# Designs tried in a protein design chat: VH-VL binders against a6qqv9r220to316. Part 6

Target 1, 97 residues: a6qqv9r220to316
Amino acid sequence: DCRICAFLLRKKRFGQWAKQLTVIKEDQLLCYKSSKDRQPHLRLALDVCSVIYVPKDSRHKRHELRFAQGATEVLVLALQSREQAEEWLKVIREVSK

## First folded at step 1 (VH-VL)

Design s4 (framework fv_sutimlimab)
Fold by ESMFold2-Fast, scan of step 1:
Structure s4 (fold): chain C 97 residues (1-97), chain A 122 residues (1-122), chain B 109 residues (1-109)
Amino acid sequence: as target 1 above (97 residues)
Amino acid sequence: EVQLVESGGGLVKPGGSLRLSCAASGFTFSSYAMSWVRQAPGKGLEWVATISDSGGSTYYLDSVKGRFTISRDNSKNTLYLQMNSLRAEDTALYYCAKESYYDFSGYPFDYWGQGTLVTVSS
Amino acid sequence: QIVLTQSPATLSLSPGERATMSCTASQSVSSSYLHWYQQKPGKAPKLWIYDASNLETGVPSRFSGSGSGTDYTLTISSLQPEDFATYYCQQYNSYPEYTFGQGTKLEIK
């Protein structure tokens, strides 16, 4: 069963953004192109990732969650609000504990 | 309607230089990454270079790094490829290609120009 | 770099027959980043199928794409004369490079 799900913007190459159905199930984050897809386009193990929250402000246009494995940024998600970002961070920390 | 029109190709000697241009119309040019893709006579497609929508990031095929420079002028809706130190193996039809951005799309090249021929020969 | 290998290199068939061609990646790619292009002699390529299975606007329903991981397929259920062309698969999952397969030439028997 899924812990949390939402349509979030995923940062792709060259600073472009694509809306993805994003879910956390068990200890993995999964991104799907649509709710009709059976297989995720991206599967990320949360136990080997760090996550940083970059809130929207005068210098940052979006609320972003940035995921890294070591020094390598592997995923950036944009959320609609600070509250949504805090909700996702709470779930991420619970499943990677 | 979306149109991409390449120009600047021609015959050049090894070691020479050419500048290719691509004039874009029918879409918001500043919102899309742009690429150059080449095709040698009778051969398949080979990606050469990509530039982000703002021009802040550029990416190159290893064999052209240090020789080719991709750039854009968003105020003129024009993409460029400066080609220096040209080699015989750079001989190809050079296409300007637009990346798409749909809600869930993985950035395919949705529109292509007619191509401009670059021939590197003595 | 991810290498895409297309098979067969040439496919000789008659109108009305089913065509099936494959694209194999040297390592796993996301289906979101695998696309197919159609190219006719003397013409620029056209986007035909994007994200492995989605038909571009104007592409006839006899075309379909499928696959995941390393194995992808383009199928034409009943060939029409206008379908004879070269088909290229392409990926960009390997940051920052794009890679094309060598193409499958579909020709009239």
Scores: ipSAE 0.006, ipTM 0.598, lowest interface PAE 12.8, mean pLDDT 85

Design s6 (framework fv_sutimlimab)
Fold by ESMFold2-Fast, scan of step 1:
Structure s6 (fold): chain C 97 residues (1-97), chain A 120 residues (1-120), chain B 109 residues (1-109)
Amino acid sequence: as target 1 above (97 residues)
Amino acid sequence: EVQLVESGGGLVKPGGSLRLSCAASGFTFDDYAMSWVRQAPGKGLEWVATISGSGGSTYYLDSVKGRFTISRDNSKNTLYLQMNSLRAEDTALYYCAKGPYDSYEYFDYWGQGTLVTVSS
Amino acid sequence: QIVLTQSPATLSLSPGERATMSCTASSSVSSSYLHWYQQKPGKAPKLWIYSTSNLASGVPSRFSGSGSGTDYTLTISSLQPEDFATYYCQQYDSYPPYTFGQGTKLEIK
């Protein structure tokens, strides 16, 4: 059962962005490449990572959620609005408890 | 096979309300985003609203924001569109449409539609 | 928002002929996010071509899609009677909005 899901842009190597179905189930964030993938391409345990929100402004092109494990950035997602980012942050805080 | 069946359309006066339903079968309903797409008589397609598989994210065409509410009941495999403050320009055949599990934002299956007529 | 303009609005041809119809975007769209639907009178649309050039399940090989940037094309190499329908292109600009072209009606001459 999913807590929240949406098609979000995921930052790839070399600054490319790819739209992926992004899902939070239980305490994990899952990213799927395609409908043929029965396993997520990325699985991230939310209780062991930190997340920061970088809003879109004159210096930043996208609303971004940046996930890190320790000092290592492991995932960057772009969202369409501040509202969507705040909604995802709320769910992340709830499942990280 | 995937099936989507819409219901709830009808004739309503401007300012009135209707609730549309879409009964889904043949797939794991809560794994997929669902949308409403409308088509005015003799016109083209217009996206109205989308809801994520969990129901946690909803999105709307600007002209229906504050008037329409998309929702879903995953225990019943049913999608809803609550339409309030209806206007003549909302007259259309309303389709229920399913998103793909991949992330390229198309509609892989459609219902047959339910007609909404807003007229005095 | 990105506006999609389809041309021609109506394409009148005979079975056996080649059909070509265009979809032009007001600004550049990713080829991964441009899709085509077929709609017959009185029926729901069907996904026909997704991500510019991929045929949906059950779509005959006489159909093809191509394009990039602002210009996209759907081609039917040799028309069959069942191909006469209205075709809509659709793009994703940002999750959402989804926008559709106004449609190209392919009708028998």
Scores: ipSAE 0.000, ipTM 0.574, lowest interface PAE 15.1, mean pLDDT 84

Design s7 (framework fv_sutimlimab)
Fold by ESMFold2-Fast, scan of step 1:
Structure s7 (fold): chain C 97 residues (1-97), chain A 124 residues (1-124), chain B 109 residues (1-109)
Amino acid sequence: as target 1 above (97 residues)
Amino acid sequence: EVQLVESGGGLVKPGGSLRLSCAASGFTFSSYAMSWVRQAPGKGLEWVATISGSGDSTYYLDSVKGRFTISRDNSKNTLYLQMNSLRAEDTALYYCARETYDILSGYYDYFDYWGQGTLVTVSS
Amino acid sequence: QIVLTQSPATLSLSPGERATMSCTASQSVSSSYLHWYQQKPGKAPKLWIYDASNLETGVPSRFSGSGSGTDYTLTISSLQPEDFATYYCQQYGSSPPWTFGQGTKLEIK
């Protein structure tokens, strides 16, 4: 029932990162604190947000997907590779129509 | 909000029986494993028993096997602990706790919510 | 059977000080299976840190957890009055029994 799922790093307060089960289902992105949780601690409607991909380079330590609602950044996820980021972006575009 | 409320504790003589209940609310009860954890007066925590969300699997501390039975009624959102052949060393505050289940490993893990506890005193 | 040993048994400190307490397992435990609970007198325990280093919702950022294998640590960078409590570590291995440490009592000096 989910379109894509993986353990991704989520940016927390004060620049900390936590590994969380991240799922796209229907038009929503859901983050779970662990695979043990039944309810997501974060639910983001993808049709009302924009996403920017910031690739890893000499000035950026991680491949990041940054989600914003209007001018407010609401979620930052770190991925393991450019290929993973492109796969997630493809799914996000498909469900955001 | 998640709430767990224990009841059924009391004073009982060695060899006696008690049935503890835990009323759960604020979550889908059948989706979570449930546990009983006890704490003797002034002492630390000791896991006693766990039951899976479906009720199909149960696990017990060795010293209570054959004496205690954990069960649940998902239609009533209630967890039970039937305690038989009680011993002085079973004297403790008994907590019910909600236990998470790691779907990737198939193992139970931590207790994310706890009730207030119900006191069981076994004395002559 | 995995035994968890916490040290020190009692830690007497003043507000503003740094607190460090440890949990040692008798055999290797995955950090994904090591958790910490906070318990105040007369109250039920609360999940405080899960999977060795992740703070539960509502836990102040002055708390941190670390460790792997047999050695785990809970640290409070600058003690506040509400932090004085007993802290328990807990593990699960491949099978029950799931065990708790004996607890570290953090008390006001």
Scores: ipSAE 0.000, ipTM 0.547, lowest interface PAE 16.8, mean pLDDT 84

Design s8 (framework fv_sutimlimab)
Fold by ESMFold2-Fast, scan of step 1:
Structure s8 (fold): chain C 97 residues (1-97), chain A 119 residues (1-119), chain B 109 residues (1-109)
Amino acid sequence: as target 1 above (97 residues)
Amino acid sequence: EVQLVESGGGLVKPGGSLRLSCAASGFTFSNYAMSWVRQAPGKGLEWVATISYSGGSTYYLDSVKGRFTISRDNSKNTLYLQMNSLRAEDTALYYCARSDEWYGYFDLWGQGTLVTVSS
Amino acid sequence: QIVLTQSPATLSLSPGERATMSCTASQSVDSSYLHWYQQKPGKAPKLWIYDASNLETGVPSRFSGSGSGTDYTLTISSLQPEDFATYYCQQYSSYPDYTFGQGTKLEIK
């Protein structure tokens, strides 16, 4: 019932990263601490967010999807590859419309 | 059993071509990036090429760009390296390795296949 | 591209001794992208330490890794006969390139 689902790294406080089960269902992005959790600890409505992709390069250490509501960054996810980032961006664009 | 088995190495003259194959078994091949890493006799390790899990992105060592092509067939669980315009300095044992796309480590290696480029 | 230099090139020690070897990068590397491999003669390399300090499954606790920036170290607290091998460091901090150090050969004195 989810559009796309994977364990992604989520940026936490103090620059740390945590692997979390990340799901896009309907128009929402949900993050779970584990696949056993029934409740997401983060729920983000994609229709009110902008997303940018910051690819890994000599100045950026991770493939990141950065989500913002207005000027406020609300979520940063790190993907394993450029291809995974593009797959997630495609789904995000589909569900945001 | 989780394993990688390379084949296709041999003796070839400078300017010649070879195609290496790597057969993967015991894991879901299509979930992993794959790489070729070589080692010249008596020398250290040198990364050659990497291909993403889907085959959508490829990356190469500068000295092999335009000469080598990495590819994969996920339906056959097989990784390939097409080597053209071979040079004496390409002589090495070629390892197939399973790559972490995020952190870039190689956690599974084959036995290697020897490529000798000599006149 | 980032160059990794390992020192010493050869380390001659006896069982029971402490071994320390270094890996120095030509520019800063994120420790999350610095890894170590063990290779025995005639065998393929094995991932030994990943993300600078995490031991791979099956690696004995006498091994440890540390470091940040340009300087990284692999230490073996008390050498066992099976530890004599060549150790390679490797980085992936300079995407999309992977580079290896030239290796440190740990040999019996």
Scores: ipSAE 0.007, ipTM 0.610, lowest interface PAE 12.1, mean pLDDT 87

Design s9 (framework fv_sutimlimab)
Fold by ESMFold2-Fast, scan of step 1:
Structure s9 (fold): chain C 97 residues (1-97), chain A 120 residues (1-120), chain B 109 residues (1-109)
Amino acid sequence: as target 1 above (97 residues)
Amino acid sequence: EVQLVESGGGLVKPGGSLRLSCAASGFTFSSYEMSWVRQAPGKGLEWVATISSSGSTIYYLDSVKGRFTISRDNSKNTLYLQMNSLRAEDTALYYCARVGYDYEDAFDIWGQGTLVTVSS
Amino acid sequence: QIVLTQSPATLSLSPGERATMSCTASQSVSSSYLHWYQQKPGKAPKLWIYDASNLETGVPSRFSGSGSGTDYTLTISSLQPEDFATYYCQQYDYSPPLTFGQGTKLEIK
């Protein structure tokens, strides 16, 4: 019963990118290090977050979805294409209350 | 075999300087954030500094800011810690540690440490 | 700065007994950023439990981790002699610095 799932790059605290199984289930976004892990590495409630899409261009190396709670950036995901980013944004809008 | 080997520790007087090195082998060094973690004799672990994979982003423990400089040379697979204005409280075993690829803040590989003693 | 306080400081038990040790954070920490290390005398630490509850490769199944918010626990269901070590919790949830607890020393009686 996941709404969408894919291996996406997640921006780590020290600025490195890690490829993680990323899942949207119900109103939560979950990131797993491995498909075998029982607990997600990161759990984010989408109903309390804002999302900004930063497309890849001459000044930006990746297509990024940036999630914030209030003024604090809590998650940055990199996607392979504009089309993938738009697909994820659509699901996020559908599950957000 | 994934390995980290520290060197450069020794006995130094207060106010002196030392440069620590950490030689990495068995993995793609340029893909990982690296850290220095120290442990005073008989005491617990204390994080000192972290450097991003490219070397552009660096974080320090407040008490070492302005005195210690972390750096890396990805072409030589080597991590460095330049320690200036050393104090008695800097006496510790200094570990080189790798931030695991799937972790943001956990250290999956550690060296055996190099001892730094600051004494008159 | 988030302070991690471990209790007890020293735990002396016999083989076969259940060991339980705690790590308390001064403010809420996500379980995704709470890890445990095992350190034996004269050796470097080893990552033991990551993301509060996941066992690192090679860690025996008698170990488990749990907790959320400010309260975290490491449990050993049936203590073995090779479990003699100091255990450290670690966090990096809110911007630097990354901090460790002061450690719990597990001694075989």
Scores: ipSAE 0.018, ipTM 0.702, lowest interface PAE 6.3, mean pLDDT 88

Design u1 (framework fv_lumrotatug)
Fold by ESMFold2-Fast, scan of step 1:
Structure u1 (fold): chain C 97 residues (1-97), chain A 117 residues (1-117), chain B 107 residues (1-107)
Amino acid sequence: as target 1 above (97 residues)
Amino acid sequence: QVQLQESGPGLVKPSETLSLTCTVSGGSISSYYIHWLRQPPGKGLEWIGVIYYSGSTDYNPSLKSRVTISKDTSKSQVSLKLSSVTAADTAVYYCARDYEGWYFDLWGQGTLVTVSS
Amino acid sequence: EIVMTQSPPTLSLSPGERVTLSCRASQSVSSNLVWYQQKPGQAPRLLISGASTRATSIPARFSGSGSGTDYTLTISSLQPEDFAVYYCQQDYDLPYTFGQGTKVEIK
């Protein structure tokens, strides 16, 4: 049972982006390379990471959620709107509690 | 039934800006990611860029300095502008929809653009 | 960034023959591999997505397989309407990239 799911862009090497099925289930964020994949490419425990929202503006092309463990950035997701980002942040906050 | 239709000039002079329009009918462009692709005569396909639901865009790095994709939701249209064209930009231009973020399931029929003096 | 290579460039075949087309990616695309068919003067037509999932209305003679960097499209018994150019595409990462195409033509 997932709390929230969507096809989001995940930042790859060299600033490239890949669309990935992104799911929050229980206390984890899971990224699947393909809807056909049964195993996530990335499994991130939300209770041990911080998230920062970088909204789209004149200097930022996309609405981004940036996830870090300590000082290390482990995941950057791009979302389609501020409203979608706020909804994802709310779920992340609830799940990581 | 959703349909995509490209339109624009068939001939553009070198150094000018190519402007094409993709008209979406039977559905809302706000529900789709719309992409532009091109195919030079006798050659393969090249991805140009995409416009997302939000109006955000991503472009092929090889073209990003010359390309702008925009949309007008009230007209149900997505536009492509390619500046400083040369003969290498001669191609059939397609707009396409991706299906729920995965693959191009619906294409326009394409429009041939020739860059010539 | 990801380079797609198709082989062979051209296949000359007769109706009824089995054909296998190859597509190789410069890095793993984790089954994010799409096949399209294109006939002269037409837009590409979706055949297979996710390496092996046949699109709606596509005949059962078309099948896809593969993983990682190596993928194949098979037509089990070539029909007259199947003579066309076939393209593979990765939808794993931006920019999306296509192979150069394999032309399946009448012998």
Scores: ipSAE 0.007, ipTM 0.582, lowest interface PAE 11.0, mean pLDDT 84

Design u10 (framework fv_lumrotatug)
Fold by ESMFold2-Fast, scan of step 1:
Structure u10 (fold): chain C 97 residues (1-97), chain A 118 residues (1-118), chain B 107 residues (1-107)
Amino acid sequence: as target 1 above (97 residues)
Amino acid sequence: QVQLQESGPGLVKPSETLSLTCTVSGGSISEYYIHWLRQPPGKGLEWIGVIYYSGSTDYNPSLKSRVTISKDTSKSQVSLKLSSVTAADTAVYYCATYDDSYPYFDYWGQGTLVTVSS
Amino acid sequence: EIVMTQSPPTLSLSPGERVTLSCRASQSVSSNLVWYQQKPGQAPRLLISDASTRATSIPARFSGSGSGTDYTLTISSLQPEDFAVYYCQQYDNWPYTFGQGTKVEIK
């Protein structure tokens, strides 16, 4: 079923972060506000977006995966570690071909 | 508020496998990354490892040949197994977690003392 | 691994005194540094994250500062309940590592 899942921080409109259940299934990334939700709050087709990994440093307090459709940033996720970020990035590459 | 509680045998013989359980309540185990840490009596803290929601794990390289962390979401429990123990493994063992994705440990179990002795 | 070194090992002080505790990393940890307080028989308590962000319910007398490799925890006016061991931790790189602790004890 699911290729990978974890509770990750999702960046909100005004720079706040919210922990959400994040799942990759088939070629889609799904974010749920809670594990009890039947429908995802966000559904992103990975074949139509690019992803950039921004490592944590003095200007960036979190390891981030930034997803864009063209020039528009549509999703930013924060990961616990470089290792987790690489794990997620590998799965994203595999499902995007 | 999430609560964590460690349990397991207080005494383990040298060369045996140490097995501990962390029981999570007050929150969903699926919503937290659970870490294991230890502290020898009178000494500082050592990070052992973590289990993510996906079931993936990361271990301290100094311990990785001997450590396995796993979880059972139906029981709301995380387990730690440490093989081939010696007196150097005598410590208070903690499980810990946080509300953020980064390991500033907001929530700790009370700790369980494990003594390795014949 | 990143080695965290705390100094001094022990401080003997009286209530009301200002105390400064040092934590040095073997390489830059980019302010990804945490301070904990631990009292005998208790689990550690989160004090400061991200080098300088005070945790909820932590008194204003506690402050953190520093960047790169050198970090400081300051208690502006030591209270009786502040006598404890203090640990720093980095989360910049795997594995997460802690200093050996500084014990703040009554003179």
Scores: ipSAE 0.007, ipTM 0.595, lowest interface PAE 11.3, mean pLDDT 84

Design u2 (framework fv_lumrotatug)
Fold by ESMFold2-Fast, scan of step 1:
Structure u2 (fold): chain C 97 residues (1-97), chain A 118 residues (1-118), chain B 107 residues (1-107)
Amino acid sequence: as target 1 above (97 residues)
Amino acid sequence: QVQLQESGPGLVKPSETLSLTCTVSGGSISDYYIHWLRQPPGKGLEWIGVIYYSGSTDYNPSLKSRVTISKDTSKSQVSLKLSSVTAADTAVYYCAREGDYYGAFDIWGQGTLVTVSS
Amino acid sequence: EIVMTQSPPTLSLSPGERVTLSCRASQSVSSDLVWYQQKPGQAPRLLISGASTRATSIPARFSGSGSGTDYTLTISSLQPEDFAVYYCQQYDDWPYTFGQGTKVEIK
């Protein structure tokens, strides 16, 4: 019963990006380092977050979804295409209503 | 085809600033992350720092107080400055791209030897 | 920082032999592990990323495996051009760190 699931890039320290299994289930976003892991590495409640989409362009290398709680950026995900980003944004809007 | 090449003085005196340039050809430095690494003679590799497509930087904590990395996109160049050098900074210095494989350096410059000696 | 330890320091082998190189991390790196080959006077060459994914143009005789803290690079049949130093690197946490290298040399 997950709403959407894909391997997305999560922004790490030192500007690195790591591929993680990313799942939206109910109103939570979960990131797993491996599909075999029982416990998510990161759990984020979508109803308390704001999301900003930063499309890839001449100044931005990746299509990014940036999640913040208040003024604090808590998660940045990179997607492969504008289409994938729009699909994920649609699900996020639906679960957070 | 993307290529990286380091350049700069091969000899630096103790207490001075080491200054190197990495020139990128065949691609845009705005499309990937450029890192600086070094390798003292007969030893292993050490990561120095990175400059992101945005121009933001991160440095190895052991070197942070002495390192500055910058870029000039119009010249397709990334620069490294390391201040207050000592003999321990003698090494081959590399610039490398993190692009097609996250966390991995898929394209490297040939390396430039910098000797710190009076 | 995460400390990477490679063993053995040196391997003396003949062409045609299978060799397995070890890389151990001081804590789990979750398969965020890279292997490089370096020949004298040259920059390192990317072999394997994500513990087991061969980079473009790398021969099939090179393979990587492992998880958690323990990783291996295997060369199934050593060729003359494979005599080199091999390094592992983690990208699970900052700063990126490398092992000290394993030298594969001719007997």
Scores: ipSAE 0.007, ipTM 0.591, lowest interface PAE 12.2, mean pLDDT 85

Design u3 (framework fv_lumrotatug)
Fold by ESMFold2-Fast, scan of step 1:
Structure u3 (fold): chain C 97 residues (1-97), chain A 120 residues (1-120), chain B 107 residues (1-107)
Amino acid sequence: as target 1 above (97 residues)
Amino acid sequence: QVQLQESGPGLVKPSETLSLTCTVSGFSISSYYIHWLRQPPGKGLEWIGVIYDSGSTDYNPSLKSRVTISKDTSKSQVSLKLSSVTAADTAVYYCARGYEYDSSPYFDYWGQGTLVTVSS
Amino acid sequence: EIVMTQSPPTLSLSPGERVTLSCRASQSVSSYLVWYQQKPGQAPRLLISGASTRATSIPARFSGSGSGTDYTLTISSLQPEDFAVYYCQQYNDWPLTFGQGTKVEIK
């Protein structure tokens, strides 16, 4: 039982993007490679990270949510639209409270 | 069941080309990144390179001039060639799968490894 | 390249003890850090990815923590099957690099 879930693109180290089942449950963001996985390959506590939204424009190819712990970027997700990004941000703000 | 298996000559002469094959089962190499790594006896691990699902490759800069990784999807095989070998290339060679489809570059499944000795 | 340094090189311990292994990077790896276990004659086994996420089938006694340049693998109560060499690996930057390993041996 999650607050929000979707297949989102996750930024990888070698310039690739991978579709991952992304779930917000309680105050955690979880990324799974597939819906059949029982363990997430990434678990992020939302209360210890900041998130910024970088919209798609002439300089940026994707709508991105960038998560950081302190000065360190720990996760970048790409969303399909501004509306989807704003929906995810609303949930993130609510669970981080 | 996911499996990777290295094979190839265990002895290579100095100046020759080391040639290994990784045969996979339980998944498609057209859907995963396959990496080559090595470990000299009693020492740590060194990353050699990767072949992506697309067939594109990237190599460790320290080995780039000598390494070629290729694949034959119809045979479920990934190949490693390392040219101009010396005694420093003596190691156990591993092939490994990047973590699941379109994976991050860490390794959930490894072959058992094959020892290659470079000696006259 | 990012240099990974593990300490100590060797730990001699008894079953039941708490084990703490350190891994330090020459520059921040942004929690893109993996721990592996390797027994003699075997390939490495994935334990922990993303600094703190346990792999499937890995017992709960294994945990990872850390950020930036300093990371720790903890085994809360050492079991006989845990005697092995442990390696850390960063995947924040190219090329991929590994620590030299810490050997956990029976006292």
Scores: ipSAE 0.005, ipTM 0.571, lowest interface PAE 12.2, mean pLDDT 85

Design u4 (framework fv_lumrotatug)
Fold by ESMFold2-Fast, scan of step 1:
Formats: sequence, C-alpha cells, structure tokens
Structure u4 (fold): chain C 97 residues (1-97), chain A 119 residues (1-119), chain B 107 residues (1-107)
Amino acid sequence: as target 1 above (97 residues)
Amino acid sequence: QVQLQESGPGLVKPSETLSLTCTVSGGSISSYYIHWLRQPPGKGLEWIGVIWDSGSTDYNPSLKSRVTISKDTSKSQVSLKLSSVTAADTAVYYCARTDYYSDYEFDYWGQGTLVTVSS
Amino acid sequence: EIVMTQSPPTLSLSPGERVTLSCRASQSVSSYLVWYQQKPGQAPRLLISGASTRATSIPARFSGSGSGTDYTLTISSLQPEDFAVYYCQQDYSYPLTFGQGTKVEIK
C-alpha cells in the first residue's frame, strides 16, 4: 500500500511541467498520468537515488525535489510548499533505509 | 482562446439518464483534463468527475455508481451520463478544464446548463 | 473526502472596507488551495491558486495566504464589482472538494 501520494508536478523536457499522480509504495516512487492507469509512466527505486531539496526563492520558481543516480538527474518533482517537501523527504529517507 | 460549451436537454424525467455534452474549441482536449461539476440552485459547487488526457476517469465516490464520462477527440467533445436521476440532481451543470502543465485549478469554465429533473 | 469549511457564511459590507474570508480543510492540503469568485448567473472565476498565486488579470487587492489546514482570502479595499460568492477548493486529492461559500453582499 502507498506510504504517501499526491498530485505533483513532474519536470518534462525543455522546462515543461506535467501534473502526475505520484506515489511512494514500498521502496519505489511511481508516477502515473492518471489514477486509473495500471502502469506508471516512471518507476524509480529510491535506495539507489540521492535527493536534493531546492527551496523556492527569488532564483527558483518552485519547491523542487531533485533525484539523481550518481551524477545523472533522473527526476525532478515540484511541491506546493516547504511543508509538503519536508513530508516527502521524511518518507523518502524512511523507505531508503 | 479556449472555450467550453455545455449542451443537452434542460428537462429530464425521474429514473432516466441525464446526458450532456461539452464542446471544447480553441485547444485540443487531449492537452487538457476536462471535469464536470454541478451546482444546485442556491447552493455550492460539487465536483462530479474528470477525464484525463489518457482517457482515464476519476469520479466523486458519491456519484460513481451512476456516472460515466467519455470523450470523442475527433469531435472535441466530452460527454457526461448520469443514470437514475432524481429531483436531487436538479442543478446547473458545468464543464471546466484544468491545464496539463499546471495544478488542478479550473482556469476555463463553460457557461453552465440548467438541468431540471421533474415529471 | 477532505471537507472544506468556509466562514462566515455571509458578510454584509460597504465599499472601501477590508474583507477577510476563511477556509479550513479537515486535513492538510499542503497549499493546494484555490479561490473562486461567482456572480449571479455566471460560472465561477479563478482568483487564486496554490493558496497565494493570483491568476492572470486578477486585481492586486485580492490576496491569499495560509498553509496546512487554514487559509484566508483578503480583499484590501472592497469595490462594487467584488460583491459575489467566494468559494475555496482543495486540489490536493480526489475527490476535489469545495467549501460551501461565503456571500459578500452590500450592507
């Protein structure tokens, strides 16, 4: 069952963003185009990723969680608030252990 | 500019199926999430459901057993069917869109169409 | 479902007055909070999304604030065209839910 889920903005090519149902289940982060899609558009194993939180400020339009495998950025999610970002970071850290 | 227009019969008999159409112009329905909402006279707004860009649907649990939303991309239309109607279903029905790239705020609405359920 | 509660139900005010409308969610909606204005016979009009981001063409006198479960819409100096019903909505999760509305009417 899912640990946390919400509609989050996922960064697409060329700076575009798309709202997707984002779920953390077990040790995976899954992004779906809709709640009725059976398979996620993205499946990410959290135990092999690092996560950096980039808060919204004068230089950054959104609160972002940036996921990387090594030096390669594999996913960027935008959250509505610092509180939501901290909630998601807590879950991510718990499931990555 | 994106425009939405509801159409359908203004009067439906109890126990029958209410059928409405939303016609979208000025943009592709495949690039938007189209929702149906309703507002009984003198009351607040109720969300009915959405059809996503993939064609998948989500419905309000209170209406899920009676509601079907579908789309015809070639006609740029989204349809709502609500079965087994009663007087409690009398309302102004709206279609509204949410943008593919943004949060689920309704930035464009149809004008609304009044549906009265009576014999 | 997330229940949205608005207060007060009705405000009777004069032009030039400051208006503060409250919206409370039964659980945190993490600033996924939207405000709409509705005038008689019209569809709702988007005012503010993400709790505090003004929509295009919305006058600066409208502002939104809040976080977690508690949100407010403020109109700094009420104009004659601002008499309307105001609704809050959460877009955090399905089903999408609205408050019951606050009617801002002429005193």
Scores: ipSAE 0.008, ipTM 0.606, lowest interface PAE 10.0, mean pLDDT 85

